# VH-VL binders against o27280: the designs that were tried, part 42

Target 1, 266 residues: o27280
Amino acid sequence: MDSMNVPEVLEIKRIVEESESVKTFIFSWDFRREVRPGQFVMVWDFRDEKPMSVSLIDPVRSEIGISIRRVGEFTDRVHGLSEGDLLGIRGPYGRGFELMGRDILLVGGGIGMAPLAALADEATARGMRVDALVAARTADELLFLDRLEAAGVNISTCTDDGSCGFKGFAHERLLTLEENHDMAAVCGPEPMMFQVMRILDERDVPAQLSLERYMKCAVGICGQCCLDDTGFRVCAEGPVFWSQELSRVREFGRYRRDPAGRRVPW

## First folded at step 1 (VH-VL)

Design s11 (framework fv_acasunlimab)
Fold by ESMFold2-Fast, scan of step 1:
Structure s11 (fold): chain C 266 residues (1-266), chain A 118 residues (1-118), chain B 108 residues (1-108)
Amino acid sequence: as target 1 above (266 residues)
Amino acid sequence: EVQLLEPGGGLVQPGGSLRLSCEASGFTFSSYAMSWVRQAPGKGLEWVSGISGSGGSTFYADSVRGRFTISRDSSKNTLFLQMSSLRAEDTAVYYCAKDFRSYGMDVWGQGTLVTVSS
Amino acid sequence: SYVLTQPPSVSVAPGQTARITCGGNNIGSKSVHWYQQKPGQAPVLVVYDDSDRPSGLPERFSGSNSGNTATLTISRVEAGDEADYYCQVWDSSSDHVVFGGGTKLTVL
């Protein structure tokens, strides 16, 4: 669809400060253009364009939300904007999450909770039981806890420093969770996702994992989103992949790619 | 390949202290929680203490809380149980065990006998 | 505190099926693990996550878990299956590992 590849200039209706480093920007959206949890949009500040996951999907209010972590020059500029300012949005792009069964597990690390928050809303609206494991370095970096609680999600937290919940890593906390799930959705740092995937595979729980960092194919650079062993293109075939497919990728959880496409260890 | 070795144990007087150790090999030690489980002579298994892979979270049975301390040293792939204020009822074979899947234990040490007696 | 209840003993003839129960309030919502212990030896995991089996164990060992009762089933029992069997769960409300009292299986 050619119309999806042209940015619409939208007014920022509301900004929610999620943490010192994360803000959610809310826009009016025409839902004749369908958006699913796990999909991303290209955000254009009239200088640069970057991919961002959709964190809020509200057809009743005709709104979407995009959560952005401050990590560089582009995101610094966007964080400096106010309600009433304009941004270009095009998309959505990529394959979204698929919901199956009655009981679902969400495992999110840091900003990886953004697409999972949208998924939690859809799952609870369908009457599914949702357990969320929310992980971060510190309590102040745990995202969307109030929103998940309001939706009726059963929340477990863990922080590296022990400031909230279990002191330790997401996969260590997962080993203490006794619920059996029909599926899982995972988004966060690749080393965390790799360890979580292995546990879920051993439990025979089908998992979907989101590889957000490899979205540059949306701007026509195939090499930036290809995975060495399988040749998957994240923006064309993802960003959401089933664990069966990721288990064949030697890069997953071991190394990343820099902007030039070179392998860099985690 | 994957194994846990427990060098130790002994006889101590009531009120005394003893440190148990458990040496791990064949797996990524820091990726797994570990537990101590004991068994009194002729009795069943009783969980004593657990520790997360990072060492950040520790858990204790009510019967040992405040008297025992679980710890780990990732540089030596070794799990420890520091026991203090020992009682006759602490007499047991102590097993270290590697946790997985909802704290199920797939690998166990050979066990070490701790006797608390006058 | 959470409690798991097992019968103290079960007797079976060789070739028959042994069933060892583990009772607990709403145990069907928990993951149950089963251990075999022979005299003078460390426990060995025989069934995990209600019904899964570690590699190398015979398919004669199986498990189920629903409502208030989990069951370890050993079909075509052999003399070598004679041992103590323990069920175990993680109780998330107390952050405790909980073991059943154990069941001695006697093969006549």
Scores: ipSAE 0.005, ipTM 0.443, lowest interface PAE 14.3, mean pLDDT 84

Design s12 (framework fv_acasunlimab)
Fold by ESMFold2-Fast, scan of step 1:
Structure s12 (fold): chain C 266 residues (1-266), chain A 119 residues (1-119), chain B 108 residues (1-108)
Amino acid sequence: as target 1 above (266 residues)
Amino acid sequence: EVQLLEPGGGLVQPGGSLRLSCEASGFTFSSYAMSWVRQAPGKGLEWVSGISGSGGSTFYADSVRGRFTISRDSSKNTLFLQMSSLRAEDTAVYYCAKSIWGYTPFDYWGQGTLVTVSS
Amino acid sequence: SYVLTQPPSVSVAPGQTARITCGGNNIGSKSVHWYQQKPGQAPVLVVYDDSDRPSGLPERFSGSNSGNTATLTISRVEAGDEADYYCQVWDSSSDHVVFGGGTKLTVL
C-alpha cells in the first residue's frame, strides 16, 4: 500500500531515442513491485501527472523503461530532461496481458508498439513463437524494429505511404498474412484496433487489446475512464481487454470522449 | 451526399475486353476499401474483386483471377475494373460498392451497369 | 471454399414475423451482414455486424448470429418488405467476400 499509490522520485538512468518523436526513459526498479507487460505507471514531472505504458521490463538489470511520444506540453517538458534528472513514478496500475498457447501475433500502431515490445520479451522468454505486425504512417515512425529483431521476433511492417514494407493500413496487411496464431495482442489507435479485432474474431483468434485513451486521470479518482455500454473503467479493469468484451462497447472504434465526457468522432 | 456513378457497360464479343468505372463523391475516397459485385440475369450476388483504400491490396474471385484487374485513381476519385478474355458467363449487372470498414459490409452501391458478352 | 446456405424462399402473412437463416461453418465467429434487393434496384444494407441497423431502417429489422446459423428477423411484416435477402461475410482464410444464395421473401 505504501509504494502503490505514492509517487517515488526516481533518477533517469538512461534515455534511448527511438525516433524523432519518441524517447524511452529507463529507471532502476525494485521488482518487489511486480510489473507485467500491458500495465502502466503515472509519470509526474512535479507539475502534471500522466499515465504511460511500461515498454521495458528487465529484472536481470533491475530496470523498467517508459516510452513517451511528444504530443503536447507535458511530453514536451519530459522530452527536455536529461540523464540524471528526476521524475515521480507511481504504480504499476491496470491489468497486464495474459499469454496462452505456443504462438502470438502482435499488432502495433505507432506508440502502441511500446507495451507490445515488453510483451514480446516475455513471450520469447516463455518459448513462444512471436510474429509482429508493426504499423505507422511513415517509415521513420516505425518503432522498436531492432529490439524486436534482436529478440527473435518475425517482423512484418506496413506504412500508410508505402515508405517501408506493405503500403497500407495494419488491417489491410493482416488480411494478407496466412499464419495461424493461438492468440493476438493489439495496441494502437482505436480505429486500427477495431478493424484488427474484427478480422481476428473472424479467424477465431482470441485477442487482447490495450486501450490508451482515458488513462489520463489518476487511478480510481476520475470517472471519465468509464466505457459507454459496459461500465468498464480503463484504470480499474483495463487497459487490456479481451476482444469479446470490447465487441459490447458502442464507443470502441467509433467515438472518443473529451475531458467533459462528450462524444467526439475519431 | 455519397454518390457512386457507373458510366459504361455494353455489348462485347467473347474474348473481348471492357473497362468499367465508378466515380465516387461525398466521402474521403482513399480511406475506404471498394469492391465490384456482379449479378447474372435472374441469379444471386457474386463478389468479383476488392481493393484496399490505399490501393496496396487487391483480391479476386477465383472465376476472374488472371482475367480481371481492379484499380483505383485517388486523383480522380474513380474505381476501375479492367475485364479481358470475356466469356458468356461474365454476362451480368456489375455494381461498385463502398465498404464501411475493412472489406465488408457495403453501405453504398452504384446503380449497376449491364455487361453482355455475346456474339 | 467457404459457403453460406440460405433457404431459397420464405413465405409469411402480413403482420407476422419472418425469419431468414444463413448457415455457415462456425459463422458465429464471423460478422454477418444482410442486404435487401427489390426488382431492378441495387441492394440495400439492412443489418450489419450481426445485429447493428443502419440509420433510417425500421426497428422491425434485427439480426442474430451464433454457432453455425445467423438469422435476419423481420417483425410485423409489411407488403413492402417483399424482396430478395442476401447474407454476406468476409472469409479471411481465402481473402474472399462470400454471399449467400439469396432468399425470396413473399408476403401473402
Scores: ipSAE 0.006, ipTM 0.435, lowest interface PAE 14.1, mean pLDDT 84

Design s13 (framework fv_acasunlimab)
Fold by ESMFold2-Fast, scan of step 1:
Structure s13 (fold): chain C 266 residues (1-266), chain A 118 residues (1-118), chain B 108 residues (1-108)
Amino acid sequence: as target 1 above (266 residues)
Amino acid sequence: EVQLLEPGGGLVQPGGSLRLSCEASGFTFSSYAMSWVRQAPGKGLEWVSGISGSGGSTFYADSVRGRFTISRDSSKNTLFLQMSSLRAEDTAVYYCAKYGLRGWFDPWGQGTLVTVSS
Amino acid sequence: SYVLTQPPSVSVAPGQTARITCGGNNIGSKSVHWYQQKPGQAPVLVVYDDSDRPSGLPERFSGSNSGNTATLTISRVEAGDEADYYCQVWDSSSDHVVFGGGTKLTVL
């Protein structure tokens, strides 16, 4: 549809401060345009356009939320906005998560918990049992704990510095958790996702990983978000991939690309 | 403990057909992509075909496309290669192999000889 | 289609270092894997993902991959290393697995 490829100018209805560096921007949304957990939208500040995952999907209140971490010029400008200000929203785009079974595991690192929070809401609404492993560098960077707790999610935490929960990395914590899950969904830094994927693969747990990459997208077209070995276009064929699909990608877990497309090690 | 066993093989006349099988054990079969790789007598390795863990995606070398069909049966932990319209140049030892995370092969089956001759 | 080029043979004396090259256009952007094959046997993975070594293989086997050339290096070569060696990549543009033509390593 043409309407999906033209930015709609929406008023910021509410802003939630998730942490010192993360804010969730909430907009009224017409759910005749379906949006699923794992999908993203293009956010336009009338100068630059960037992809952002949808972190809240609330058909009852007719709202969507988009969680944005402050990491550069664009996100600094957006973080400076207030309730009542305007942003352009185009989308949704991409392949969302697929829910299966009755017991699911979510593994999120930092801002990667954003699309997983939306998935947790849908899974719990379906009556599924949800275990979430929430990882961050420090306790202050753990995201959505109150929201997950309110939804009835069983939460485990880990921090690199040991300030909350297990001291260590997500994959180290995962080795000590129950193995009884029908599926897993993973989103976070690629090195974390790679290690988690290997453990889930050994446990025979089908995993879906959300690969969020810096990209530019022309109206409906995104040749810029291509993976090295597979030629996958993240905005058209992702951002959610099954673990087996990612097993063929040399780039996954090893390096990222800067705005010029140059390889940068993790 | 991870093992691939190939009980098939044989002599087939040109234009004939043959189905190879590969029985997997020691790993969760449906979670891994599988491949067939062949080697003609005294020649190098040539990739033939690949299939995703779910069986939803299949891939073929140009030399066999339209003649060979790869499939799998997760209930039997078995990989198949249905070969049709066989030619003398299809004579080779056929190996099944399990894909690793970045597309390497480990383990390999013991190989099964297919001879296409009159 | 994508092509990998290997020298057909390499000769080395025991205790010396053997280097087997695998040439390909922009091969440094791909993951290269190496297999050892002895007569009458299935191939055995000796180096994967450019430079990683499977458990149980000696440290004498190593790999590198940069630009247009990947290299398998076998240090302190032993008579038992005599075999055919194949490089392999997965070519994402064609979704095909590609093998090099093989290199016969002779230890004399």
Scores: ipSAE 0.000, ipTM 0.409, lowest interface PAE 15.4, mean pLDDT 83

Design s14 (framework fv_acasunlimab)
Fold by ESMFold2-Fast, scan of step 1:
Structure s14 (fold): chain C 266 residues (1-266), chain A 121 residues (1-121), chain B 108 residues (1-108)
Amino acid sequence: as target 1 above (266 residues)
Amino acid sequence: EVQLLEPGGGLVQPGGSLRLSCEASGFTFSSYAMSWVRQAPGKGLEWVSGISGSGGSTFYADSVRGRFTISRDSSKNTLFLQMSSLRAEDTAVYYCAKGTYYDFWSGFDYWGQGTLVTVSS
Amino acid sequence: SYVLTQPPSVSVAPGQTARITCGGNNIGSKSVHWYQQKPGQAPVLVVYDDSDRPSGLPERFSGSNSGNTATLTISRVEAGDEADYYCQVWDSSSDHVVFGGGTKLTVL
């Protein structure tokens, strides 16, 4: 069946306001239960549970962080909490990122920078050279720039409106950046990830992409989450997938499904 | 329903300048990359220049870099190619072409009718 | 600069299969697009992203791309398929759109 793990009730140790709409909630964590970048936890507010990517992994301070964007009723309630309040945390779950080589490119859009920030910390700690392309609609929505800079990451920014860095989309900025990376990790809106994946495939850079909609597969609820171009179902443990696994999925980056199962353009 | 109309061709002396325009309709103009592709009489297709949907990225073939400038005006749904220091070898039919998506990785799904630019001494 | 190589001409009988190749170093890592151009007309996209077809194009047009060679395949060729065919890629290392030299398909 479902996971036998029961949510552990943890005290919110610290809250960091990343932007007007994003907060990072920090908890003490026992690292006998290993957590890797790209994994997620189920966050329980004693009424509803939602999957959230882990954005901070600090075994030296024995802490994890979870970054949450305010987008609905659950996240509104969680954003109303204060330091000292309690949340249920279950996990970690899912396939995390794999690191290889010496040079890594991170490409993040909006809240997609959250799992990539944790990955940047691990890559930097391993002595890798990290280049990050941070994309958002406006300057105020760029996330983790100070944290990435403090970690020694080489940062490029782009905003749709040109309010910070390159004016344009993430993949347009990527076309102007150096090609010499041993791997890449990508997280953000699916249309952005699709375009970035195509460029990286041409550069022969192996890429890992994190897809929120496949978090259910990782907890064992569903192993058949997508259809490829031939109509065959793809069974994979998410949320992180290699680009080769996604290249044949026609839905990826082109459209999504509404609650009735109908196609909705991105 | 997608249309690309190119009114801006003509005859120009070597060293002269000419601006081409491409009026777009039937799609969300700012969501797609656009390019100029030329074809000399009896020759093959040669890419000249490209511009991203936002206008933030511009790219040029080596043969025209520093002489041609691509731009777009989203309020008028119009793509431009400003050509300067024209040479006899720039003589060609110039096509504006719409990207299949908002990137340059994708092909061109719609093309203008082409406009003849003749550079003669 | 990146170069795409096409044969200058291919001849095929009506009803047979035509294969037009596009050679390029490690072209299998790139997305290849194919255009048909008839005399006096603008090019028409017939295959994009290696093997996808635009809406409304006949299923007899198909494509493949692996290693150093991409191929446009036209099955059950008709007289109306006689045209010049161009392959095209984006080369991210040079930031250039690259076209092949073109192949004249003759239906005899």
Scores: ipSAE 0.005, ipTM 0.438, lowest interface PAE 14.3, mean pLDDT 83

Design s15 (framework fv_acasunlimab)
Fold by ESMFold2-Fast, scan of step 1:
Structure s15 (fold): chain C 266 residues (1-266), chain A 118 residues (1-118), chain B 108 residues (1-108)
Amino acid sequence: as target 1 above (266 residues)
Amino acid sequence: EVQLLEPGGGLVQPGGSLRLSCEASGFTFSSYAMSWVRQAPGKGLEWVSGISGSGGSTFYADSVRGRFTISRDSSKNTLFLQMSSLRAEDTAVYYCARPYKLGYMDVWGQGTLVTVSS
Amino acid sequence: SYVLTQPPSVSVAPGQTARITCGGNNIGSKSVHWYQQKPGQAPVLVVYDDSDRPSGLPERFSGSNSGNTATLTISRVEAGDEADYYCQVWDSSSDHVVFGGGTKLTVL
């Protein structure tokens, strides 16, 4: 990366298929430029640029990983790439998660487990006890279970259809989990994060939440990065926020903005 | 006053069926998960089944899975346990209990005796 | 499957301190709850979330939980404390409520 923030062209070193719809792309990385769990990079396929959370941070092997779910034209093209192909990487951007205490709860929904998997690696390396609540619509959409298990994480699962673990939503599952946590980190669909945040606030557990949808504007000046009540810009000041910061935002968990800027329900 | 009343129970032959009920009063029933716990004569407490407040999630001990069904009717503030394919080993006092977060049980019913014999 | 181990019985003289243990693999990472049961009666919660007491319970009842052992402590034991005591956790890996086998407290 040069001083004008131009994308660096990197070779895809390895591709891991996480599920039918999710792949992790691994690149060599120079760790003189630090990257922390919760930060994101801009991925450029030489046509379009999209923000992606960093899901693997491995300074021993000098590698980073970026997990991408197939949801549209850009991600479909990237999923068609092979080892040896090139992508532009710009960043990292945003503030990462902060770790405190001895015990941490991770609550991830779908692809939201990607940044939390990187955080789990850091927390376990620090000797913290890590409990992860991994939620998805179906068992096939649960991500990183083998990686979390290998890291020594205590895993609880939750699926909407009951195909694996608790049948129901993440916040319903959270009500059945132990309350003994010094902090929590949450990433997933905004309505899920809102319900989870309310429970954690009631338990007096400080929580950090990642608002990945607002990472689309890395410049920090576009209107869609602005939160309704605070004028807060996620790409400049996030994507990770403490729960106390989000409790004042009326849009959080209730509605979003479409590409035309109209309010629409989640 | 918060209370749980269990009017069911009885004697049933092996292979038979029986439905237990638990009537809740004094609290917002639909806001709480509910549980069944049993105790065989002279033995310890054994958790049997749990159901979320919405009824969307149910849990079963390995010993009863496939044979017992937990359900609730929020309009009647009533919890049910439908027991089928009963065995002598199912003989016990059955308690309905109100868990907080499916953790500790803060309110217990009086218990109802289910005897499975001959 | 997760297992909680309690001694089957504990004897104590009036006015002394009774300690009832609950053993479990890494139980210190879980929340432990304790119940008192007298003959012919439903269990009564006496300690929850390791060390908290329900309103109205004597401060003689206390709890602790660390490592592989949780402990219910009853100070200045009275004849009325004679009962069976059960520890309990929620095991999130199996989605089960797990009870210990119970400890009969005898006040000599």
Scores: ipSAE 0.005, ipTM 0.414, lowest interface PAE 14.9, mean pLDDT 83

Design s16 (framework fv_acasunlimab)
Fold by ESMFold2-Fast, scan of step 1:
Structure s16 (fold): chain C 266 residues (1-266), chain A 117 residues (1-117), chain B 108 residues (1-108)
Amino acid sequence: as target 1 above (266 residues)
Amino acid sequence: EVQLLEPGGGLVQPGGSLRLSCEASGFTFSTYAMSWVRQAPGKGLEWVSGISGSGGFTFYADSVRGRFTISRDSSKNTLFLQMSSLRAEDTAVYYCAKDRWYGFDYWGQGTLVTVSS
Amino acid sequence: SYVLTQPPSVSVAPGQTARITCGGNNIGSKSVHWYQQKPGQAPVLVVYDDTDRPSGLPERFSGSNSGNTATLTISRVEAGDEADYYCQVWDSSTDHYVFGGGTKLTVL
């Protein structure tokens, strides 16, 4: 057991409402404990512990941010908290994104934009050209557009219902974009990520994909969260994987897990 | 355009060692898995070894496990196969191949390795 | 270990359709790739993911995969199609790439 495996009780310094269903909780952070875009922390409300991706990394202000979507009892309780309240934070864990080349394409769906927002900050700080394709079901569910614009990111949007930008899915919008990138980073629903990965592979654009779903395996069990028969441990070896590594995972984009751990189709 | 260049081959005695190299260009080398596939004279294709884009995962055919080591150097865009304890039956043309989702979309020109006394 | 079985040879007249089979237990659950190899040359990918063609390859090449048999179909065969053809899968249970034994296509 080292200090990273023991939760530190931190005060909620600021809360940002990103949308009706998403809030970013900001904490003071000692950057002697380094954190990189794509890594996650375990958030403890003194009853349950859940993995959450880091969405803001600000060494200048000594702050991190964690963006949480309201989807169940744990997240509903956390959303009920106020500035000054306490949460336990353990970590960071996992492999972060790796930056290469001069330009990067970010493709995010829904809450998947959270880790990509942190990556956008780092990429722009390194002088990279950043293009973001931000996808959601409706305009109200598009996240971080103002933050990305402030960072100098070139933004394309798409919504399933056509309420903002291109009407359709992320992969359909990507097919209409012909500009090449040195790399891409993708985070969102697995069916979206699978389709995007296929297109990027055909274009010889190396992609890193973040498997947010599999981080749930970290709850209650340390050091193990497995993908298909490859033996990848998401909490130890992920959640970020290169597209070539994910091509070996039969379940990626095809199957999900039910509460009993059984494979079921999307 | 994608190119895989295999500079040279070799003649080596049984029990000897030889290192093969494959120089890649035209794609982001470090993100694609690579394999070595061999073909003995007049015979079919046989997969020998594979390595993930990150280099974190390596795979070997049973016939070469413990004798061959696959590696990559992303700073040089080069794939390697270190062969040791070579046998006459290792005589073959060795191809490096770029992995495209469990299949090989580009192949090197092939390197002849002859194991003979 | 997983095994792919191909006929050693197939003969076809110019303009006819050649069919090369690749047998494997439940191969329909796997993605099958096909390679063409001409004498003295490296293999070339002609069909990937069971049915898809690389950009620039003629529509005469097609593939299918169902049950225990995958098939490479070459329509309107030309003399230049004469080559050895190999099927290939990834066996995730053993972490091995598996090739068939190869089929020599003769155009007479």
Scores: ipSAE 0.000, ipTM 0.427, lowest interface PAE 14.4, mean pLDDT 83

Design s17 (framework fv_acasunlimab)
Fold by ESMFold2-Fast, scan of step 1:
Structure s17 (fold): chain C 266 residues (1-266), chain A 118 residues (1-118), chain B 108 residues (1-108)
Amino acid sequence: as target 1 above (266 residues)
Amino acid sequence: EVQLLEPGGGLVQPGGSLRLSCEASGFTFSTYAMSWVRQAPGKGLEWVSGISGSGGFTFYADSVRGRFTISRDSSKNTLFLQMSSLRAEDTAVYYCAKEYLSGYFDYWGQGTLVTVSS
Amino acid sequence: SYVLTQPPSVSVAPGQTARITCGGNNIGSKSVHWYQQKPGQAPVLVVYDDTDRPSGLPERFSGSNSGNTATLTISRVEAGDEADYYCQVWDSSTDHYVFGGGTKLTVL
């Protein structure tokens, strides 16, 4: 019934090499199917489907971009594709970010900058002041710095090894930044997001956090993505959550799931 | 609603082999990891082996590694434990258990007695 | 490898509170789950994720976990609570589940 649930076979129009491990795949898109920052699509390589966040939303050029990190067999196959090759795309799915206020903070770790880059574009187009804290293990893993700079975003960086910007973690850098934001959006590893959320809660800054692991809930895999201890249903409500919702989830920032579905510390 | 049925155990000689089965119903079998947990007569619970929902990952207690093989057949909703080189110390009631994704066992089979005679 | 220590037995009068401890190195960093086992029966989950109860379990079962000790607390104990109780964690360093030795609860 809903055409958004049928994969559309699209040609890869352009590939941007963001880093050694990350590529952005750009497709022509019919914006009768509206896409918002924070939403994801299912990417089908004619063998497997995986959820991927939308990192570029350009209605003027009629394009979307999907940024993919090489982390396994599926992503390795997709990284082997070239401009002109085909992928199946269905969606979009999930709840996107909401913009409010005039001054916003983005905090992104690694590939978590992908949905935040799309949000930065929308926020700057609306005339908002955007501060972005971009975190990675090393300088060469910092993503979208040129794109954010071109958009007029005020950028702070941190790397675990100190190769660019502050030496340390995102939450440690955040403690040195101004506390005057109307909202924040956060995406990255759960331990990072947990620590950032606690600081933002203390500062009374409402925050929206995007949880990568919960994107599968939107397509009917509820066992791994449900927030059972709160009765909260991610397949209807995620992957973007307000911080007041996540503060009630015991597993958030403390535990992850291994391939066996077992609870393991970060 | 959730049921785990273990069709029965057996008596085997030391060095022998036996396959246990556990038939699951009332949940989406391939979504959940499953484990085998045993209990020797009059003793406590001991985890033996676990398998991911997809069957792609298996785990074993040191005491059974190399002798036991866990597997699953999603088309039959059935969990298996192939036991070989059995020892008197393997005598126990064996439970299949459904793992919830937080790492606990929310449902257990009725238990199957395996006796290794000496 | 990782070891969970429980007292072998605990005795309590009806209506009183029973406390069963589960000791482990830095166990407060792990999630602790508790099972009740009556003679001739399979174990039944009574507390999971340190503090939570399965649907249908009485409110008088509760749990806590901090530092080196997790505790199962059974308030207003009834004769029907007589059973063996086991704590359990996942040990990510060894990739296995660990059970405590079990505690026999006797209601006098």
Scores: ipSAE 0.000, ipTM 0.394, lowest interface PAE 16.0, mean pLDDT 82

